VHH binders against c4kar8. Designs and how they scored, part 17

Target 1, 263 residues: c4kar8
Amino acid sequence: MAELSTPSPASPAPLDGGRGDELEKFTLRGARQILQLLQDLITHRGLITAHTGGGHSFMTAVLKVDEERGRVVLDPSPDPQANRRALAAPRLTCVTQLDGIRIQFPLVGLGEGQDKGRPALFAPLPAEMLRLQRREFYRLQVPLAHELSCLLKAEDLARKPVEVSARVIDIGAGGVAVVVPTGAAEFVIGGTLPACRLALPDGEPIELDLEVRNLNRQTQRNGTEQLRVGLRFAALPRAADTRIQRYIFKTERALNAKARGGL

## First folded at step 14 (VHH)

Design pa2
Fold by OpenDDE, last read:
Structure pa2 (fold): chain B 263 residues (1-263), chain A 125 residues (1-125)
Amino acid sequence: as target 1 above (263 residues)
Amino acid sequence: QVQLVESGGGMVQPGGSLRLSCAASGFTFSSYAMSWVRRAPGKGPEWVSTISGSGGDTSYADSVKGRFTISRDNAKNTLYLQMNSLKPEDTALYYCAKESEYWGDDIYDSPFDYWGQGTQVTVSS
């Protein structure tokens, strides 16, 4: 009778999203640190967005940390459907911020119950918590479905003018971050990219000047390299600014709707 | 340092009205959309309303549409929530919340990065 070795529960996927060792310095794994950070979330009444997958999320908060039982207690969503999704999800990705620091942590094994006679969600304590410093400027993470792009007027290694269509990954009042294939163009921090075109969903592309502020080379899980370019709006027409702000607002509204347990 | 301080909460009878205020400091107020979120006992946080930085655009949860009005005075760095026709189910701690900043490589988002301590609204007969 071969003892069917119950497959050891697969270790929860790391938070690194493929960034590997780069995030380790920002990852808390110590039990005391995790407990303290969760307690801080309680103290500061942290508004947490819990992502359940499939583009769904709900807003929650930490009610209690039960050290004896090794679990965290969360507010349920006022939306029963959101709670059902949460309970059905193999993993919650919880995101919040404290004092400008982004906090992200996974929860696995979510259950429902009662805390002091009130409905609550329960999960084992997270194995890790990620703390990341905030950006210099407000940036909205652009939903993939929006397919924002920016046509960059840049130069190649030979200083020949090239146009590169780059995916916009975040946008704010101060600029955008884009992803460019490695080798598509040469970027220099502090360099200006004139007469670029930002494509928003609501109309014609916006012509603007961009300044390169940051370069971050990333290796994807598939081994491909991508270059993230942080770009500042060097010259932005007033009308363009209004359009950008409107887009951000509308997108945030939609995200807020999701965060409250909506579609 | 970013600070958000809510005020104007209290106890009211059903059908009554309240006006909440949120004093903002430590950031360029007009550059950010602002929201109200409420948290009731036994219920998780619930989005209530959002207003754009300029104040030109507003949105509301279905539960409060037609009853609540969000507004802002950018000269005073103040966010408001006029609440009319209040119901017992509106009883909650109401938070003023600022739009979040995201890390560029983030795959998950959070609507808010700062919020106040909240102001208590109690609707009871």
Scores: ipSAE 0.857, ipTM 0.945, lowest interface PAE 0.5, mean pLDDT 86
Fold by ESMFold2, fold request of step 16:
Structure pa2 (fold): chain B 263 residues (1-263), chain A 125 residues (1-125)
Amino acid sequence: as target 1 above (263 residues)
Amino acid sequence: QVQLVESGGGMVQPGGSLRLSCAASGFTFSSYAMSWVRRAPGKGPEWVSTISGSGGDTSYADSVKGRFTISRDNAKNTLYLQMNSLKPEDTALYYCAKESEYWGDDIYDSPFDYWGQGTQVTVSS
């Protein structure tokens, strides 16, 4: 039989963060950046959770990077079934945190073998790695008692300007989710709402521009329909960002302290 | 700044006992579950035990049940692992790990956000 051609390098899997386009600005794609971050994981003995799909995962660590061959070497699981699932999976989603910074990367083409006489798992280097601080991802569920609101400058069905006071149901560094009565205004995915006003408890409302990212119809317990609108902060001044983060931090601490201190 | 510093490791004979300590600082210790993880020679990391923030709930890997006891002293910000009836297969670097901040439900699970450098336990005749 004719000798098979030398295999091409395995195609890198795209990073699957669930919120891919939103997270693109936190994604590292430079080869030197990726190698340095993997080396940091080795140096700090990073505890990695490798997700194989179907709700299964196993704990691992990066043993080494073989830069010349373009491969990472991982510890296998002590559970043989976990190793079988990993080898059968189309990809592994590896996640860890170093100093509270989340690091996530996909591995494709996982194989098994030996490294210096010890069992090991091998894969091509990831083509991308997500590096994310919690504040860049986390969304606080706003307590009803806070009655947090956002004044939206939108348009009605007739394209006439309308201001809608919307209740904020969650808030994060990158945006808010709000609810409005069905029909209060018309929203378009990708549309911009300039000069909206976010009312926080600790001062004057924050003026900010919002971009509509998603729309979902909801039915309240009493049968009343409302619209959930996901909104991204288009450009957030440092002072506004600081006030939002302070609200999130203080509220989260208060909720955690009440839950634990009330035992 | 979160810091976790393990101590109490050493060399013991099979059947012996050791108590490991983990001194915690830089976070509200009582608000988080804490775990012990170990890494044996030639093997990857292995979860050993977890204790809730209050100390009221504990769990153990099957390989250590009945022999190891996890505990915490929230007044002293210290996590402990009492290891009895030690076996050669317990030889490992032991380190404590802090439960991750909550990141929301729509994200891949990453259970620990900080861990220490570890303390070596060697069980040898």
Scores: ipSAE 0.611, ipTM 0.867, lowest interface PAE 1.6, mean pLDDT 85
Fold by OpenDDE, look of step 14:
Structure pa2 (fold): chain B 263 residues (1-263), chain A 125 residues (1-125)
Amino acid sequence: as target 1 above (263 residues)
Amino acid sequence: QVQLVESGGGMVQPGGSLRLSCAASGFTFSSYAMSWVRRAPGKGPEWVSTISGSGGDTSYADSVKGRFTISRDNAKNTLYLQMNSLKPEDTALYYCAKESEYWGDDIYDSPFDYWGQGTQVTVSS
């Protein structure tokens, strides 16, 4: 009676291992490389978005790299509340671009002080900087004449389900940006909006799940505040992907033709 | 290669006016929203205004609302900022910035992917 040793179920390889290895190729960890890249950001007067968590961010720039003290000096936000959030945050995630390449780096241990008699933020040099080109996430600006819309299924402040019709302002293979009136719904970065409907000009709306990826409040000239919401396609059906790609291609071609003096 | 070149900055007295220009090249200008951002001494960058690719939509920071007007000429690949009723607090380096083609993809993102070297605006008595 040979005891059939039931093969121990192979522990699922952590899904994070493969993406981690790919990202490692684009991650700078060398002190000299990091210093050089920070210097490049200074030279190019890099506009940096510093994320403090909870969907909050502010724009900053590298003022100076202090190699002797091993610290980076940043511009503070003109918004005191943003600075308070930054100082309270355990980590800043800084994002910028240089020559079309996305740069991302963490800062920890943020403090405030003075640099040459001016307010500044100070942090230890980042331990790593990620340089990554994301060509696959190209977004087409939607022409106003196309009037793309997205019906968002969201929640209000009371967590009551609400439907919000949002204008699509840009679209790509990975997602859309939409504009909604402020207060129309509550959006949480990282949250999922299920069973939304994206309307394209070529047929019936596409039902899809959307993940909130970015929030930006803007004030219009008329004094109306609008919320721009960046949304990622969650589990996009193949047929839908094809339609979206077709739309993008057709629209780009039309825009390029117009730019060349065609009509 | 994408290039953005700002011009039109200078020194002006309070209450005065300036018109900034930004010459764009290396991309389909009309396909992207464009923005002005300013950086004042001792202050980080501040968003000023945005205009859609078509020019049909505009937005402004509260600090400049009613005083500044953003516009564009897509035939000339040029962005403009008309600044009226200038104040000392408007003193800054003004950047022309292209909206990022990757915006909204990640929770950690930048609204801009290209910007110029800036043009200096100084408002002083």
Scores: ipSAE 0.825, ipTM 0.939, lowest interface PAE 0.6, mean pLDDT 86
Fold by OpenDDE, fold request of step 16:
Structure pa2 (fold): chain B 263 residues (1-263), chain A 125 residues (1-125)
Amino acid sequence: as target 1 above (263 residues)
Amino acid sequence: QVQLVESGGGMVQPGGSLRLSCAASGFTFSSYAMSWVRRAPGKGPEWVSTISGSGGDTSYADSVKGRFTISRDNAKNTLYLQMNSLKPEDTALYYCAKESEYWGDDIYDSPFDYWGQGTQVTVSS
């Protein structure tokens, strides 16, 4: 009876995404600074995305900072399943933005309880908070009517090759975000998907290599779980780049024209 | 500076209607999808609805589908939420939120980059 070693849940990605030395200057570690930033999140009613691992996340907010007990109080998800995942996660990676600055911080030791008679999540104060100003790479939200798709060459749980047709939800010069059905394939951040096909409305699909950069499992409004996959263009031929840029430009122009009442 | 200012909240009886507005400034409004998010006491933020930059595409949470209508006037830089058949469960602070550009190169996403202070909606008999 070969003990199927349950693959150890992949350790949550480091806060720094492997850019440790470069991000140190943007990392707050001072207790006062952390408290202030958390307070700012309260003041601004910060909408926080808490990532629980495995591509799952839920929306939360800082309800309170308890300095005496050294803990942060968060709103629970309205989704009980999300809360269960959160409590089971070894670490939450919380992401938000204030004044155009990305804020990211880990929470460990999450527990549930009540604050003023209402359900709440509790965690020790974060040991660090990252503040990043990123250069905004523009991504076009793809109109639903365009029905852009990307054929992904991926693997299933058994590492069997599978092809998944994914809807493109946004596109930029550097990559695409797609939505895939839950369970259609397994994706690994940093993994390469070779020989994928991006379908643009202006011609034949573009063959390209994609790198998985982000995974986000969200429960759709209808209760169906969807996986959002952020994909970087790993190898993009020049001709393909031109086509993508043209599509983006043309689409933006059309959207703007429509917005102006011209279509 | 990006600013989002919600208005139109208030107290209404069950079955009533409200129309929320969000005045946007400091960015090209039509270039971004906009969303409504609500936060009820003791509940975390909940996505309500999203509309594309052009206004051509809309989506709704199941809890509000058929009752709420999101719309926008890009000429006025204003987002709207028409709420009909309101229920006590709809009681919340409603936020207007600008959807962030999804960064495929980021490990962790944040769906919104800006939001307002919210407008309170209370549905009570």
Scores: ipSAE 0.844, ipTM 0.943, lowest interface PAE 0.5, mean pLDDT 86

Design pa2
Fold by ESMFold2, look of step 15:
Structure pa2 (fold): chain B 263 residues (1-263), chain A 125 residues (1-125)
Amino acid sequence: as target 1 above (263 residues)
Amino acid sequence: QVQLVESGGGMVQPGGSLRLSCAASGFTFSSYAMSWVRRAPGKGPEWVSTISGSGGDTSYADSVKGRFTISRDNAKNTLYLQMNSLKPEDTALYYCAKESEYWGDDIYDSPFDYWGQGTQVTVSS
């Protein structure tokens, strides 16, 4: 598809609600850090996509930071409709990348005016900004052919130890999502599953501790009930982290080459 | 290190033509859609055109349809924009922009991850 679409979930939190806790460590809240990051966007002439809700967005850029008045100044869109939508929106979610690092921040209270006799958009400085590297955020959808599994050391409903072999459906630098039959084990959000084993194709399984972050009951197309369990890597040794990142990198590169060669 | 270098800008009278080029390096060029984006004096960026990695699919902003043609030469890692029937309103700094790496479907879209310094096009009588 040549056209770049900019979908926006209705009434969104800035990112997936099941991952909001994971993003806290990537959130900048210091005034000095925020000012510097905004200045970096100005210096690099950052192309910003501003999402206004309802699947609408427009392209903009930060013209300047008015530190004395506590405001950020944005280019207006050449499209008058986009400017009208921006001014009507209760909030803009601005996203861009700087040297491949994703930057996201909200602007509220957007107004119009002039900057040195030219039209401009104004907003108070954001109270927070996200800085994400792709490997720290991206979740690879695991190809079925890889048959990735994770052996979970959990407890059944009678509090007896049970080992559950769970299929891994996605994997990222910070965790995995797995599926298990409902009733296979008792999972508690915030609970820790020690000494689980993640089986990657290219070596011995990785022993790791997992923390349960979310649970979702799902019905498959064949009517079978399953539980989707979101798991965070806890205290991951550097060697294990490196192996996981290597798997993600190699698999993604292979999938990208195959997909592009098929076009 | 991804690098995009635009060239081919200049001064031209209304009704004239220019062809812009963008030399790409530091990534597998044919694997990514490429776009032209422009910034007129005192205005924000405006998307102009996009071409798929293979070159088979193109899209244009309404303001340039029928006048501009995007193309690419994947053997030379070069993106082009043929601009015909130029108007004073086309005066802008023109940037070559690379499609972002895939970040997943359920996040706010950020379509570009790298762009060049741009080449100036000035259309004046």
Scores: ipSAE 0.631, ipTM 0.868, lowest interface PAE 1.3, mean pLDDT 85
Fold by ESMFold2, fold request of step 16:
Structure pa2 (fold): chain B 263 residues (1-263), chain A 125 residues (1-125)
Amino acid sequence: as target 1 above (263 residues)
Amino acid sequence: QVQLVESGGGMVQPGGSLRLSCAASGFTFSSYAMSWVRRAPGKGPEWVSTISGSGGDTSYADSVKGRFTISRDNAKNTLYLQMNSLKPEDTALYYCAKESEYWGDDIYDSPFDYWGQGTQVTVSS
């Protein structure tokens, strides 16, 4: 008869929703740092959202860290169905903020038990925790009315220089995403585009080097194909960084009512 | 610096009423949704109610719907929770929580970025 497959030990899932390489430098892996940060969450009674997958989540908090047993202890949900989903999930992605700083960590091997006679959830300590300030992650969705553009100095299929004016669709401290017509240039993930020009609404364009990080082909509603290109700032002078952060701040203030959505 | 300070808690008999307040400072109060969250003794946090920045939209947990009313006074930077027909299971530390800044769509949701220290509500005979 057929043998039952033995599950392999799982590697931890990425923390960042597809931006792992960009965010690795904000990932804490030292045991001392992790324990200190978990203790801060306990002290501040951090409200943690625990994501179980399938669009489900529940609110929890860290009750304690058992350093000797290498475990973290969480409050169970008042909703029994949320607890059942958490215990069935292969991974629990915990997120919270402490003084506006985002903290995210995975828990695997979640189990139920008792802590001082009260129900609790237990898991091994996370092997990593992500600690981000908002400016290190946030990408402003650029309003169409701004028509923000970036002049890309790229190459065609024959390796000949071409200049492509690309519309900027989002912008953050670490880079931009742009759209171009398909076939306007050849882009290679990991490739460098030197001396590109980013046009902000006030002042001269910023000259900067860009690195291609991702490519996505998209079809517009009219059937036209376009290419979304994710670009990292390879070397960002402080003056350029200041102008970009100022643009993001001012534009976000102007958009506040529409960007918040209802709760 | 964001600060949220709750008040209005106390001891009350079943069937009684209390009104909680949350004084907010350090941010543009009217630009953010605000929530009440409670933590009963020995239990984890439980969302209670949310109100939009303008005050035009409200929502409630099923356990409090029809008994609790969330409101806000944007001129006074104050959030309120009117609690009527109180039950022993409403006993908890109640705190207000501020809607998080938007972080983008390609990240796990973290709905609150700040909360207060709370005010104790005790419903007992």
Scores: ipSAE 0.640, ipTM 0.873, lowest interface PAE 1.4, mean pLDDT 85

Design pc12
Fold by OpenDDE, second read of step 17:
Structure pc12 (fold): chain B 263 residues (1-263), chain A 125 residues (1-125)
Amino acid sequence: as target 1 above (263 residues)
Amino acid sequence: QVQLVESGGGMVQPGGSLRLSCAASGFTFSSYAMSWVRRAPGKGPEWVSTISGSGGDTSYADSVKGRFTISRDNAKNTLYLQMNSLKPEDTALYYCAKESDYWDDDIYDSPFDYWGQGTQVTVSS
């Protein structure tokens, strides 16, 4: 009776070890460091964006760090629906900044209660906090006169393919932010828009895939609603990257020259 | 270093008016959209209004639409919020916030990268 040794499930291939390793050096895991950083957020009245998943987020702030109970106290959203989503979420991803340094930390086990007679959210202290001082992801505000645009290949609410011409409002090495009319298309955070076309002033449009990274609804004074969409370059050819970098550099130089009174 | 300093807060009666100011320094003010955010006791931060770098585009929360007006003077590096027809529910600490100018592929986005210490607005009879 030969015991068929069930092959040990192949250890999942180490995810691309390079980026993970790079983030680890910016990750705080020490209890004291975490507590200090949370206190700093309180001191600086940090505005925190808490992501609940599914493209939803709300603004919050740290009210208190309860070291005795090992928990953080947060402001609830003024929107009851946001609070419900937060409480239902298995994990919150909190994002903020201090002095230009981006801070990100997870909260797990969110609950609601009262702090000093006021509604509050409670969570165990984060196990880790990410601090990123990377200016390499700078986004240039695109001058209106340049009229950069991106043709987005998206889907409508009925999942029908639609093409939307979007104005580019900022651009960086990693992506673009665009504005589209509300209802022009359905966007999902983490979704990919294939074969889009970015128009630069220096030549033919660049064909590229874009990933939706953030969504912000804005209402203009005239009552027109617009959607700001943050898009990441999913697979940028080297030649395209060079063109984008060149455009950014040239534009920055021009803007700086103008600011100095040289133009 | 980027600095944002809010002023103009105070106590007013319902129906009254206030004008908030935010003095900005340490960056090219006209290149960035600016926002007002408010935080009331027992309530998390709430977005109030945004104005584009050029001042050509503005947006408002529904709760303040028609009553508040955001404006800017780029020559003075100053952001303003004119608040009319104030209500008790407008009582909050008001922050001036700078739009974030970066993102990371591996992290979630935050709309703001800098904000001030805030100015207190209290609407009470």
Scores: ipSAE 0.764, ipTM 0.910, lowest interface PAE 0.7, mean pLDDT 86

Design pc16
Fold by OpenDDE, second read of step 17:
Structure pc16 (fold): chain B 263 residues (1-263), chain A 125 residues (1-125)
Amino acid sequence: as target 1 above (263 residues)
Amino acid sequence: QVQLVESGGGMVQPGGSLRLSCAASGFTFSSYAMSWVRRAPGKGPEWVSTISGSGGDTSYADSVKGRFTISRDNAKNTLYLQMNSLKPEDTALYYCAKESDYWGQDIYDSPFDYWGQGTQVTVSS
């Protein structure tokens, strides 16, 4: 009778994207802390974005923390397809905010069921929760007067290379948000745009690779549709990073001065 | 501290209208896009509409397009949602949400960083 060694559940892969050592300082692993934070999310009716992989996500919320069963109860998506993806995913990456602090936590072992006669998703309590307070995640709203732009090297529907000049609407250490006319190019979340050019007021454009992270369609009052594209800096040279930081700092200072009536 | 306070919810008959308001404080209101999100019982949150900081750009979910209108008064730090031709499926808790100012490397996105407690909208015959 060969004892089938039940494979030890693979330790949930570290929260994707940060140097493991730096994130440790912001990671909660205490059971009480985790429970409290989840309860706080319930109390504050936290809106959670659950990422299922492949660029897919859905919005959810914590309905209940079941301490006795060691599980969290979540709202299902109104989209059945999203729920199917969630259930098929080996891991959900949940992202939310509490009082402006970003919270990220993994859920593994998602199941579906009912809570009080209503459809719900169930998962074991997260083993860890990440709280990110870093200024590094701040996005500066770019003043219109600065006219920052990014030349995007993208593809059209026919996969032909196209260059699109996009207005930068916000900028941070990690990336930019831009607006483009609808149909100007095809963007895929998780896709890379190579050799783009970010124009800053202080000198020559910065050449960099951008990764598409978010897409949001917007309709202007005049009926014109625009696409907001969130772009991550995929590879940023140190000199470019310094320039971007300097720009942000200078701009923030100017905006604050103006707000104080000093300009 | 950032505060968002929703109001204007209530009970209406199908085909009726409501106007929601959200009073914002604790941040430069005009600098951020604002959104409405709704949560119906047994359903996860659903994005409803977004308006840019300037009010020049708006977007709507397909489910509400043509019926709902998002607007803002930056002088009053107030966000609005005019809801017309209401349907039973519009029954939900409606949240006012502030666009997130977080942008990080190698992290997943979260569209909002602040939201209110919500105002209940019930559409019932």
Scores: ipSAE 0.763, ipTM 0.909, lowest interface PAE 0.7, mean pLDDT 86

Design pc27
Fold by OpenDDE, look of step 19:
Structure pc27 (fold): chain B 263 residues (1-263), chain A 125 residues (1-125)
Amino acid sequence: as target 1 above (263 residues)
Amino acid sequence: QVQLVESGGGMVQPGGSLRLSCAASGFTFSSYAMSWVRRAPGKGPEWVSTISGSGGDTSYADSVKGRFTISRDNAKNTLYLQMNSLKPEDTALYYCAKESDYWGDDIYDIPFDYWGQGTQVTVSS
């Protein structure tokens, strides 16, 4: 009688979300905690972006948590094609934010069905949920009124030097995120952009070297394609660091004051 | 604390009109693009419209183009959605949503970082 070794449930694939060791501190694996967080998403009517891979995503929401069956119920996309992609995907990466805290969780084993006579998506409860509270990841969202820009020294497909003026969308102590037109330049993750110029409101542009850390091609809702580039400060002079920190502090203060009704 | 409070929803007959409002607080309203998103039963969230921080640029879903108009009053920190020629398929909970301005090192983005509780719009004969 050969004991059929029940295959050990495949450990859920780690959250693809970054530097593995540091993320463990922010990962919830307790069943009760996971259930509570999912319930919070329901209560808050959380808008969730479900990533299906290949640069595709759709908006969803948690409709219900079925504890008895150990499953989460999601709203299907109004786009049938998105639902097909979701069902075909080996894994969904769900991302949202509550109270300024980024939440990320994987879903595997997605199926479709009916909940109370309405179309729904079903998945087993996530084995883990990432709740990112790290101050280190905090980036100031640049107010549009400030119109921060960064002149990028890059190359085109032919490796010809090009200068691209990019809008800064967020800034932190360690880097900036920018938006560039698609096709304006070729970027390689890990590549260095030398002698770039970051324009701050308080004076002359700061010359600095930038390292490409992230590339996100996004199709806007209006159909326009944009490239978001995450850039790390590779070599930042002390004086420049001070200016950047001052800008961030001043801007945050102003934003908070305004939010409190002071302006 | 960021707060978004929707109002103006209700029941209307097909062909009717409604104007939704969203009162925003806790952030520099004019510095962010704002959107309307709707969620109908059995249908996941659907983007409806977006307006830039300055109000100079607007975009609409094809399903509402020509019927809906998004606008904002930055002096009042208020977002609006004028809905004309309403159809039964427009029945949904309508959310005011702040465009996300945070792009972490992660490849996974979110379009919105804050939204309200929504206001119910019901189009029925």
Scores: ipSAE 0.758, ipTM 0.908, lowest interface PAE 0.7, mean pLDDT 86

